# VH-VL binders against Ubiquitin carboxyl-terminal hydrolase 19 (USP19), part 29

Target 1, 103 residues: Ubiquitin carboxyl-terminal hydrolase 19 (USP19), of Homo sapiens (Human) (o94966r282to384)
Amino acid sequence: LAFVKNDSYEKGPDSVVVHVYVKEICRDTSRVLFREQDFTLIFQTRDGNFLRLHPGCGPHTTFRWQVKLRNLIEPEQCTFCFTASRIDICLRKRQSQRWGGLE
Key: E = the ipSAE of ESMFold2; O = the ipSAE of OpenDDE; V2 = 0.75 times the mean of E and O plus 0.25 times the DockQ between their complexes.

## First folded at step 17 (VH-VL; framework fv_reozalimab_arm2)

Design e1 (from c5 with heavy chain G50R; at its last look DockQ between E and O 0.91; V2 from the best seeds 0.00; counts 0 for: pae E 3.3 > 2)
Fold by ESMFold2, look of step 17:
Structure e1 (fold): chain C 103 residues (1-103), chain A 122 residues (1-122), chain B 110 residues (1-110)
Amino acid sequence: as target 1 above (103 residues)
Amino acid sequence: QVQLVQSGAEVKKPGSSVKVSCKASGYYFENYAISWVRQAPGQGLEWMGRIIPTWGTANYAQKFQGRVTITADKSTSTAYMELSSLRSEDTAVYYCARTYEYDSSEYYFDYWGQGTTVTVSS
Amino acid sequence: QSVLTQPPSASGTPGQRVTISCSGSSSNIGSNYVNWYQQLPGTAPKLLIYDNNERPRGVPDRFSGSKSGTSASLAISGLQSEDEADYYCAAWDDSLSGYVFGGGIKLTVL
């Protein structure tokens, strides 16, 4: 399953923002699944640099990246958006508390 | 909160078609598959197929191949199931269900519509 | 006929522990996660257990699931009157390229 360059930070006591650095993501075939304590980015990309890291893969390959979270979230209040160079995923914490890390 | 609201009951004649709608709300419609499951009177559950709205990709159970068409309209967050060449044995309650599909091995229905009764009689 | 085999009925009394079985094959339960659905009379099915033994939010912990080889079981401890329902096991079947349900088991609380 896919490894992707990422970072994250806590946005106050209620949210965690995750930046996922993948260019040329196909928005029409990419999905983010949220559960109580994980999320999964399912995506395709045409980015040649990314594809060179995964021999045998191409623009039609479906990549999956699942992260088990340190604490619980509210899945239906989580959001994401695509920018030119990354995906921003905003996780809504179930409890207002500092996590001290994503996982 | 997550809701799947289906269209109303249908009474159809043999040989006709029926199209059932399933309007989703409370989540990112494009991120989850929608499955259709039916239940004949007094019988168990039977999976008919599913669509991944972001891909427009549908898969059908072998039994229904050629008679069922499952579609999705992303702009209205609505999935549709159309069953053609109806027979009396197609009388059933038809459910749509939001499908968590990581891959084929991890596959389940976490939210269900209220069901749509389709009666096929002469 | 169902691909997954369940007994057609079971019964228990309030407070008892009941175990409901489900038998499959290597192409379904043996290779894939098992899920369980509860259907109360006159209602839509509800996800009860996913990924063999995980409970969705709002399902009480007296419901538990397990899997061994090509068989799975659902246990209900502290049986209550409202547990009277039909229970279905389910899994993806690799050979059929489709999702399969057990025939369902009617649980009666006496």
Scores: ipSAE 0.400, ipTM 0.845, lowest interface PAE 3.3, mean pLDDT 90
Fold by OpenDDE, look of step 17:
Structure e1 (fold): chain C 103 residues (1-103), chain A 122 residues (1-122), chain B 110 residues (1-110)
Amino acid sequence: as target 1 above (103 residues)
Amino acid sequence: QVQLVQSGAEVKKPGSSVKVSCKASGYYFENYAISWVRQAPGQGLEWMGRIIPTWGTANYAQKFQGRVTITADKSTSTAYMELSSLRSEDTAVYYCARTYEYDSSEYYFDYWGQGTTVTVSS
Amino acid sequence: QSVLTQPPSASGTPGQRVTISCSGSSSNIGSNYVNWYQQLPGTAPKLLIYDNNERPRGVPDRFSGSKSGTSASLAISGLQSEDEADYYCAAWDDSLSGYVFGGGIKLTVL
C-alpha cells in the first residue's frame, strides 16, 4: 500500500498522533507493528470507497501500510485504537523533539 | 521491557504429549506473532510454527503438522505449544519467540523466551 | 541437512575482522530478508541482524550484515572474547512455507 489518507499532529512534547482514515476496519484481522523507526498498519476493511481505489482488492484483502518515521520512537510505548471511521495511532517519541512531519 | 517467560522443564515418556507455555509481557500481546523454535542437544535451531494472537491462526512447519498445536490466550498474554506422540528425537530445548511478521519476506524473532527443556526417555 | 548452509566453525583473534557466510537459494535468501542470531553458550538465541543489515538496539556497529543473490554474510569487526558463540543465519522459505535456519557456525576467539 503506497498511500492511505492520513494526517498527524504532535500531542505534547513526547507524542505524535496519526489518523488513518479508513472506515469499517475489521478489528479482528488488523494490527499495528511498531519498530524504532517505522510502524506498519496491517488491516482489512469493507470500506467501499477505499476498496474502489484499489482494483482487484476486496473486504478480505490484507493491506499493509508502512511508514518510515522522521525520528525514532519507543515501540513498546506506542498505542492504537480503532474507530468507525479511522485508526488513531499514538507514537511515543524516543526523544522530546519537534517533528517537522511524520516522514 | 519485552519479556517472554516459559514454563519449567518436562520429562516425558515416548508416546505422551507435552504442553509448554510462554507468557508475554511488556508489549501489546495481540499485535505480534509468537513462534516456537526448538534445539536438540548439540544441534541447530528448528522452526516449528507460529501463531498470530489477533487472528488466532497458526501455521506449522511441514515436519510437525498433525503433531503440534500452537495456541494463544489473549486474556493471559500466553502462548502454548503442545507436541504429541513424543519420541526420543523430540528431546530438545523449546523456545518461544516474539515474531515480527510484515509478510513472508520480512520475518524475524526479536525477543526470545529462556527456553524449556523437554526430555523424552523410556 | 539445514536448508541454509553455513561453515561449521570459524575462528579469529581479538581485534580481527571475521566473516561468516550463509548460502541459500532463490526460495529463501534470494527472495526474502536474511536475519542473524547469536547464541552464547547455554543461553537463548539473540537477534543480531535483521532485514539483511539492520541492527537492533544494543547491538554494536562492529556487527554488520550483507546480502547478495542467494548468499548472505555476517561481518564482525574488532573481534572480542565475548563474541565467542554460535551464529545462525535465517530466512523465510517460500517453497517450504516456513522459516529456515542455517546449521549454525561456532565462532572461537583464540
Scores: ipSAE 0.862, ipTM 0.953, lowest interface PAE 0.6, mean pLDDT 96
ESMFold2 (binder alone), look of step 17: mean pLDDT 93; pTM 0.957

Design e2 (from e1 with heavy chain T54N; at its last look DockQ between E and O 0.85; V2 from the best seeds 0.00; counts 0 for: pae E 2.4 > 2)
Fold by ESMFold2, look of step 17:
Structure e2 (fold): chain C 103 residues (1-103), chain A 122 residues (1-122), chain B 110 residues (1-110)
Amino acid sequence: as target 1 above (103 residues)
Amino acid sequence: QVQLVQSGAEVKKPGSSVKVSCKASGYYFENYAISWVRQAPGQGLEWMGRIIPNWGTANYAQKFQGRVTITADKSTSTAYMELSSLRSEDTAVYYCARTYEYDSSEYYFDYWGQGTTVTVSS
Amino acid sequence: QSVLTQPPSASGTPGQRVTISCSGSSSNIGSNYVNWYQQLPGTAPKLLIYDNNERPRGVPDRFSGSKSGTSASLAISGLQSEDEADYYCAAWDDSLSGYVFGGGIKLTVL
């Protein structure tokens, strides 16, 4: 279980974009899992600021952040990418509707 | 859209090795584990081990430790299982399966390959 | 001699409800999610139920799973001829550090 700094917004009628603010993510040990009503970011980081917020954790600790979604998504149409200071997760809604919130 | 396509049938002699391939498509190969499960003729399913391609980490069932090697090639989205020191009881259909692995408690195979028949005789 | 115990066979007639069982221990079913797989004759297994009682997209709601203590059950309502298959329960086993399957149960639709 991990807490990560994040925000999200709805992008048009069909998508939700989630910004996850974790620096120094080790990309080769990180994974994003999608299911019909959740996603999970599994990651390791060497960011000292992040690690100081989680006592007992270090650079080899595996963190898991699962978000239970307000509505259904299409898991195989969801995408993600790493940028310099965050990971962007794009959720494809199953139904074109406003969610009014991520969870 | 998710598809796992395995290599063709093999006939092997006792004491030799076999390497089965599993080519994945339709998803982010690096995000999900690939497990190998075998089924001897007329018998049940037996988990052999799995690899997380992004991490490169493989775990094996104790029964196969020392005889099985599971690898992945991210550039071709292909997993491999190599079983050595073959004997007659290794005759089976070998399946690869995409594994949802949150942790050990939440662990299942949501997509399966078509299976590869390996016959060990003579 | 399976770690998870299932009866070897079951049968029913079209339209009936059948319940098949799976017995384990505290190191597997008692601590971890149970999953169910269907294997039609001559084909690869297919995920039928995950996380005790969740159905993947495309699995009819006449299939349902449940878990109590160290035991699990798969219920099939409104049996159809195409339900004739082998059914496997499965879970991670903490003591073995591995994934374990039941011995399988052959369901015959008469």
Scores: ipSAE 0.548, ipTM 0.888, lowest interface PAE 2.4, mean pLDDT 91
Fold by OpenDDE, look of step 17:
Structure e2 (fold): chain C 103 residues (1-103), chain A 122 residues (1-122), chain B 110 residues (1-110)
Amino acid sequence: as target 1 above (103 residues)
Amino acid sequence: QVQLVQSGAEVKKPGSSVKVSCKASGYYFENYAISWVRQAPGQGLEWMGRIIPNWGTANYAQKFQGRVTITADKSTSTAYMELSSLRSEDTAVYYCARTYEYDSSEYYFDYWGQGTTVTVSS
Amino acid sequence: QSVLTQPPSASGTPGQRVTISCSGSSSNIGSNYVNWYQQLPGTAPKLLIYDNNERPRGVPDRFSGSKSGTSASLAISGLQSEDEADYYCAAWDDSLSGYVFGGGIKLTVL
């Protein structure tokens, strides 16, 4: 997966929050992997608008979105949660610094 | 910090079963796969299988299919490996390991348990 | 017997650069990332290199990995006495649908 609609903002000096806009994510078949320099969102969705943009894919297609981060994170301190319309990923910065962007 | 703590040593008779536990901490348990790897005395490492706790899906090495069962309890952050019909050749140190699994192309063990010695003897 | 092939032993003197080889096939090393594990005597294995050439946190830069074709290599520069251990290469094997290890190599620091 090359791209998924998203935005991000810095929450305080030590966190970055990423919003991934995909509806109807299947929680049971989705997860987020964190490493020092990247995170990976692995998910399935029934979001018709999203699937329409990906011909040949369906509700049982596993999508993988990997983002190489501008700065380092603490993997084990990162979190994520699903909502009806998006996935929120909270990245814990290794160093309290302004990123100016996700990638 | 990430830790995997395994159950204690086991001594078993041939034909019996053994169930080894692996309690994980320091990370979101259900989000990462757990693999089981064994090592016979003086031998190399051998992958047995893995489970993704969130998915409840386990996959096994062909060699152990039908004889090994890998499970995970999300409520206790514990993974289990049960091996049945034990033979002397099953004598080994058994390790659990947190598994980074992007897909089949990116697959590795970044944290390991301390190991559990299982001895099978008549 | 192991799907991936490693020499059984290697040796070097302190400060020396040593290279450990790992040979596979198109279904494993040829298609998938190679990882390396260090196992000190009487201890559990430790991830040393992942994704061919990436170092986990805490692994010194004197350890490096490389991959070409169906072969991989672990290089240890500035060999230290504490580097004496067994080293295993590993990768997923598509044909076996499973993770495979090399036979392991015993590295002795003379």
Scores: ipSAE 0.862, ipTM 0.954, lowest interface PAE 0.6, mean pLDDT 96
ESMFold2 (binder alone), look of step 17: mean pLDDT 93; pTM 0.954

Design e3 (from e1 with heavy chain S105G; at its last look DockQ between E and O 0.92; V2 from the best seeds 0.00; counts 0 for: pae E 2.7 > 2)
Fold by OpenDDE, look of step 17:
Structure e3 (fold): chain C 103 residues (1-103), chain A 122 residues (1-122), chain B 110 residues (1-110)
Amino acid sequence: as target 1 above (103 residues)
Amino acid sequence: QVQLVQSGAEVKKPGSSVKVSCKASGYYFENYAISWVRQAPGQGLEWMGRIIPTWGTANYAQKFQGRVTITADKSTSTAYMELSSLRSEDTAVYYCARTYEYDSGEYYFDYWGQGTTVTVSS
Amino acid sequence: QSVLTQPPSASGTPGQRVTISCSGSSSNIGSNYVNWYQQLPGTAPKLLIYDNNERPRGVPDRFSGSKSGTSASLAISGLQSEDEADYYCAAWDDSLSGYVFGGGIKLTVL
């Protein structure tokens, strides 16, 4: 997956929150992997608008979105949660510094 | 910190079964696969299979298919490996390992349990 | 016997640079990332290198990995006595649909 609609903001000095805008994500088949320099969102969705942008894909297609981060994170302190309209990924910065961007 | 703590040593008779546990902590258990790798005395490492707790699906090495069962309990953050029809050749140290699995191309074990010795003897 | 082939043993003196080889095929090393594990005597394996040449936190930069074609190599610079261990290369194998290890190499520090 080359791109998915997203935005991010710095939440305080120690965290970056990433919003991934995909609806109807299947919680049971979705997960997020965290490493020091990147994270990977693995998900399935029934979002018709999203699927229309990906010909040949369906509700059972597993999408993978990997983001190489500008700065280092603490993988084990990162979290994520699903909502009806998006995934929120909270990245814990390894160092308290301004990022100026996700990638 | 990430830790995998395995159950204690086992001594089994040929034909019996053994079930080894692996309790994970220090990370979100459901996100990461757990693999099982064994090592016979003086031999190399051998991958047995893995489970993704979120999916509940396990895949096995062909050599062990039909004889090994890997499960995961999300409520206790514990993975299990059961090996049946034990033979003397199954005598080995069995390891659980947290598995990073992006796809088939990116696959590795970043944290390991301490190992469980299983001895099969008549 | 192992899907990936490693020499059974290697040796070096302190401060020396040693290289450990790992040879595979198009279905494993040729197509997938190579990882390296260090196993000290009587201990569980430890991830040493992942994704061909990446070091986990805490692994000294004197350890480096490389991959070319169907072969991979682990280089240890400034060899130390604590480096005496078994080293395993590993990769996913598409044809076997499974993770495969090299036979392991015993590195002795003289």
Scores: ipSAE 0.802, ipTM 0.939, lowest interface PAE 0.7, mean pLDDT 95
Fold by ESMFold2, look of step 17:
Structure e3 (fold): chain C 103 residues (1-103), chain A 122 residues (1-122), chain B 110 residues (1-110)
Amino acid sequence: as target 1 above (103 residues)
Amino acid sequence: QVQLVQSGAEVKKPGSSVKVSCKASGYYFENYAISWVRQAPGQGLEWMGRIIPTWGTANYAQKFQGRVTITADKSTSTAYMELSSLRSEDTAVYYCARTYEYDSGEYYFDYWGQGTTVTVSS
Amino acid sequence: QSVLTQPPSASGTPGQRVTISCSGSSSNIGSNYVNWYQQLPGTAPKLLIYDNNERPRGVPDRFSGSKSGTSASLAISGLQSEDEADYYCAAWDDSLSGYVFGGGIKLTVL
């Protein structure tokens, strides 16, 4: 999947926070899968600007965005939170160390 | 600590229905699908269907279509499987399993319940 | 006749490398990831290999998976007595619109 605006930062030695800038996410149909070295955001959105970047897609299209991570995480200690304009994903590092980047 | 805890064993008569529960804990219930897999005595594994709790949608194996209903209650983190019109060959251990489903092609069960024995006899 | 074909049994001695086979078709193994499950006697199945060759946390690296065309293999090196179990290959089948398992292979450690 293209055109998913995002950034990330390290929050201390134990966490990475990922901001995913997708508006009008349908919270009741969206989910985040975590594995030992990746996460996948599965979502639907009504944002017309996002949908216009993906011809043939609509508000009921299921989008999948997977990120392969630089280092290992603890999948069951990871969290996420929807805000008005983005999804915040908090990754719990398996080893307390600086990553220097998300991927 | 991911855990799937199923309801207890059932003894049923032919023609009746059974509803097995699967209570999930240790993860965000709505993030993963739940599948139901059965195993008759001395036999292999057989996938029955799955539900994605967030979407509320279920898909069923063709042989169970019309007899099985899979549901989820997000407020209690519990999935259910109901099998109707029971017959002797439905005697099996029924498992729930947390399903990683990226799409249909990347699909597997990473955590399993303890199993629920359903015995169908007169 | 399961959609995925496995021999009903296999055997080996401690320390040996054994290979467990699984044969499918273009609608399952040929198009989709293969997974492997281990079932110890009297227990629920356990994920052993996912996505053809990936090991979950806690699975020893002496277990390895591979796939070629419409066939898959599970290799167990350094065979141990606790490896005595049933092993199932599995994949999604596009034609059946469902998840299919092999018939299972009973591995005996002599």
Scores: ipSAE 0.490, ipTM 0.876, lowest interface PAE 2.7, mean pLDDT 91
ESMFold2 (binder alone), look of step 17: mean pLDDT 93; pTM 0.955

Design e4 (from e1 with heavy chain Y28K; at its last look DockQ between E and O 0.93; V2 from the best seeds 0.00; counts 0 for: pae E 3.0 > 2)
Fold by OpenDDE, look of step 17:
Structure e4 (fold): chain C 103 residues (1-103), chain A 122 residues (1-122), chain B 110 residues (1-110)
Amino acid sequence: as target 1 above (103 residues)
Amino acid sequence: QVQLVQSGAEVKKPGSSVKVSCKASGYKFENYAISWVRQAPGQGLEWMGRIIPTWGTANYAQKFQGRVTITADKSTSTAYMELSSLRSEDTAVYYCARTYEYDSSEYYFDYWGQGTTVTVSS
Amino acid sequence: QSVLTQPPSASGTPGQRVTISCSGSSSNIGSNYVNWYQQLPGTAPKLLIYDNNERPRGVPDRFSGSKSGTSASLAISGLQSEDEADYYCAAWDDSLSGYVFGGGIKLTVL
């Protein structure tokens, strides 16, 4: 997956929050992997608008979105949660520094 | 910190079954796969299979298909490996390992349990 | 016997640079990332290199990995006595639909 609608902001000095805008994500088959320099969102969705942008894909297609991060994170302190309209990923910075961007 | 703690050593008779546990902590258990790898005395490492707790289904090496069962309990953050119809050649140290699995191309074990010795003898 | 082929043993003196090889095929090393594990005597394996050449936190930069074609290599610079261990290469194998290891190489520090 080359691109998915997203935005991010720095929440205090120690965290970056990423919003991934995909609706109707299947919680049972979706997850996020965290490493020191990247994270990977692995998900399935019934979002018709999203699927329309990906011909040949369906509700059972597994999508993978990997983001190479500008700075290092603490993988085990990162979290994520699903909402009806998006996934919120909270990245814990390894160092309290301004990132100026996700990638 | 990430830790995988396995159950204690087992001594089994041929034909019996053994079930080894692996309790994970320090990370979101259901997010990462757990693999089982064994090592016979003086031999190399051998992958047995893997489970993704979120999915609940496991994949096995062909060699162990039908004889091994890997399960995961999300409520206790514990993975299990049961091997049946034990033979003397199943004598080995069995390891659980947290598995990073992007897809088949990126697959590795970044944290390991301490190992469980299983001895099969008549 | 092992799907990936490693020499059974290697040796070096302290401070020396040693290289250990891993030979596979198009279905494993040729198609997928290679990982390396270090196993000290009497201990569980430890991830040493992942994704061909990436080092986990805590792994000294004197360890490096490389991959070319269907072969991979682990280089250890400035060899130390604590490096005496077994080293395993590993990768997913598409044809077997499973993870495969090399036979392991015993590295002796003389």
Scores: ipSAE 0.861, ipTM 0.952, lowest interface PAE 0.6, mean pLDDT 96
Fold by ESMFold2, look of step 17:
Structure e4 (fold): chain C 103 residues (1-103), chain A 122 residues (1-122), chain B 110 residues (1-110)
Amino acid sequence: as target 1 above (103 residues)
Amino acid sequence: QVQLVQSGAEVKKPGSSVKVSCKASGYKFENYAISWVRQAPGQGLEWMGRIIPTWGTANYAQKFQGRVTITADKSTSTAYMELSSLRSEDTAVYYCARTYEYDSSEYYFDYWGQGTTVTVSS
Amino acid sequence: QSVLTQPPSASGTPGQRVTISCSGSSSNIGSNYVNWYQQLPGTAPKLLIYDNNERPRGVPDRFSGSKSGTSASLAISGLQSEDEADYYCAAWDDSLSGYVFGGGIKLTVL
């Protein structure tokens, strides 16, 4: 349900990288759930700009962002990491093929 | 490969406590909840509660409130369930299970431990 | 007694289609997703169906789930001898603030 700024690209035939732009993320309460054809980012943030876009929300609000994927992934081989001001999610494709888009 | 490995069988006296461990591997432990489910001999499944390790938040079934404590150690990827004031009716196989929890409405157990037999007898 | 009601047993012959029922209320099946678990004798349960009708990887498509109102069904087509097991429906119950299972159905393959 959260408004989440993002982009993505295919990293060769085997992976998709998703960049999720959320500042001030609470790393100890953020997690990504992977299933065979979706992922869900669950997070909290103190970013004032983000919170202003979500009326009624505050720094202890739990946000959920689920993306239904174009093709199948291998959930246990997917990873994520935090970089400077974003979250990078690496999706491992089940089949080596070009997707032509994330969703 | 996702695996949940539980501690071995326990024989306990009434009034004592038992603590069962569940070591997770093959996934990022902090990203999923761990539930505990028990099954008395010849009977059905009974959910006891769960913990979300990243948040340290445990919720318990009403029946076990005050008797059960569920904890997690992120450094060892291990969840624990402790049941106190044991009675003979607590004799059961105790399972840990990895829980997909989007919210309360979308909630299920996709990987299970092998089970731990707890026998409570005098 | 279980919050979700299942008949205690069911049977079928190889190749047949059987349906396994589960009856609940507005506080569980009526409001929340239904999941199904298979338990082979002497083993831990295994997730068979999630979110009413979705199959995990490795579960054959002869297993299908459905939900109508406060009731749910698991259908098994092309019944095989290895399908002999206990089957549990399950869902979150809003009134109990907890996860509930049916009493289980013992499926016998004749």
Scores: ipSAE 0.421, ipTM 0.846, lowest interface PAE 3.0, mean pLDDT 90
ESMFold2 (binder alone), look of step 17: mean pLDDT 93; pTM 0.956

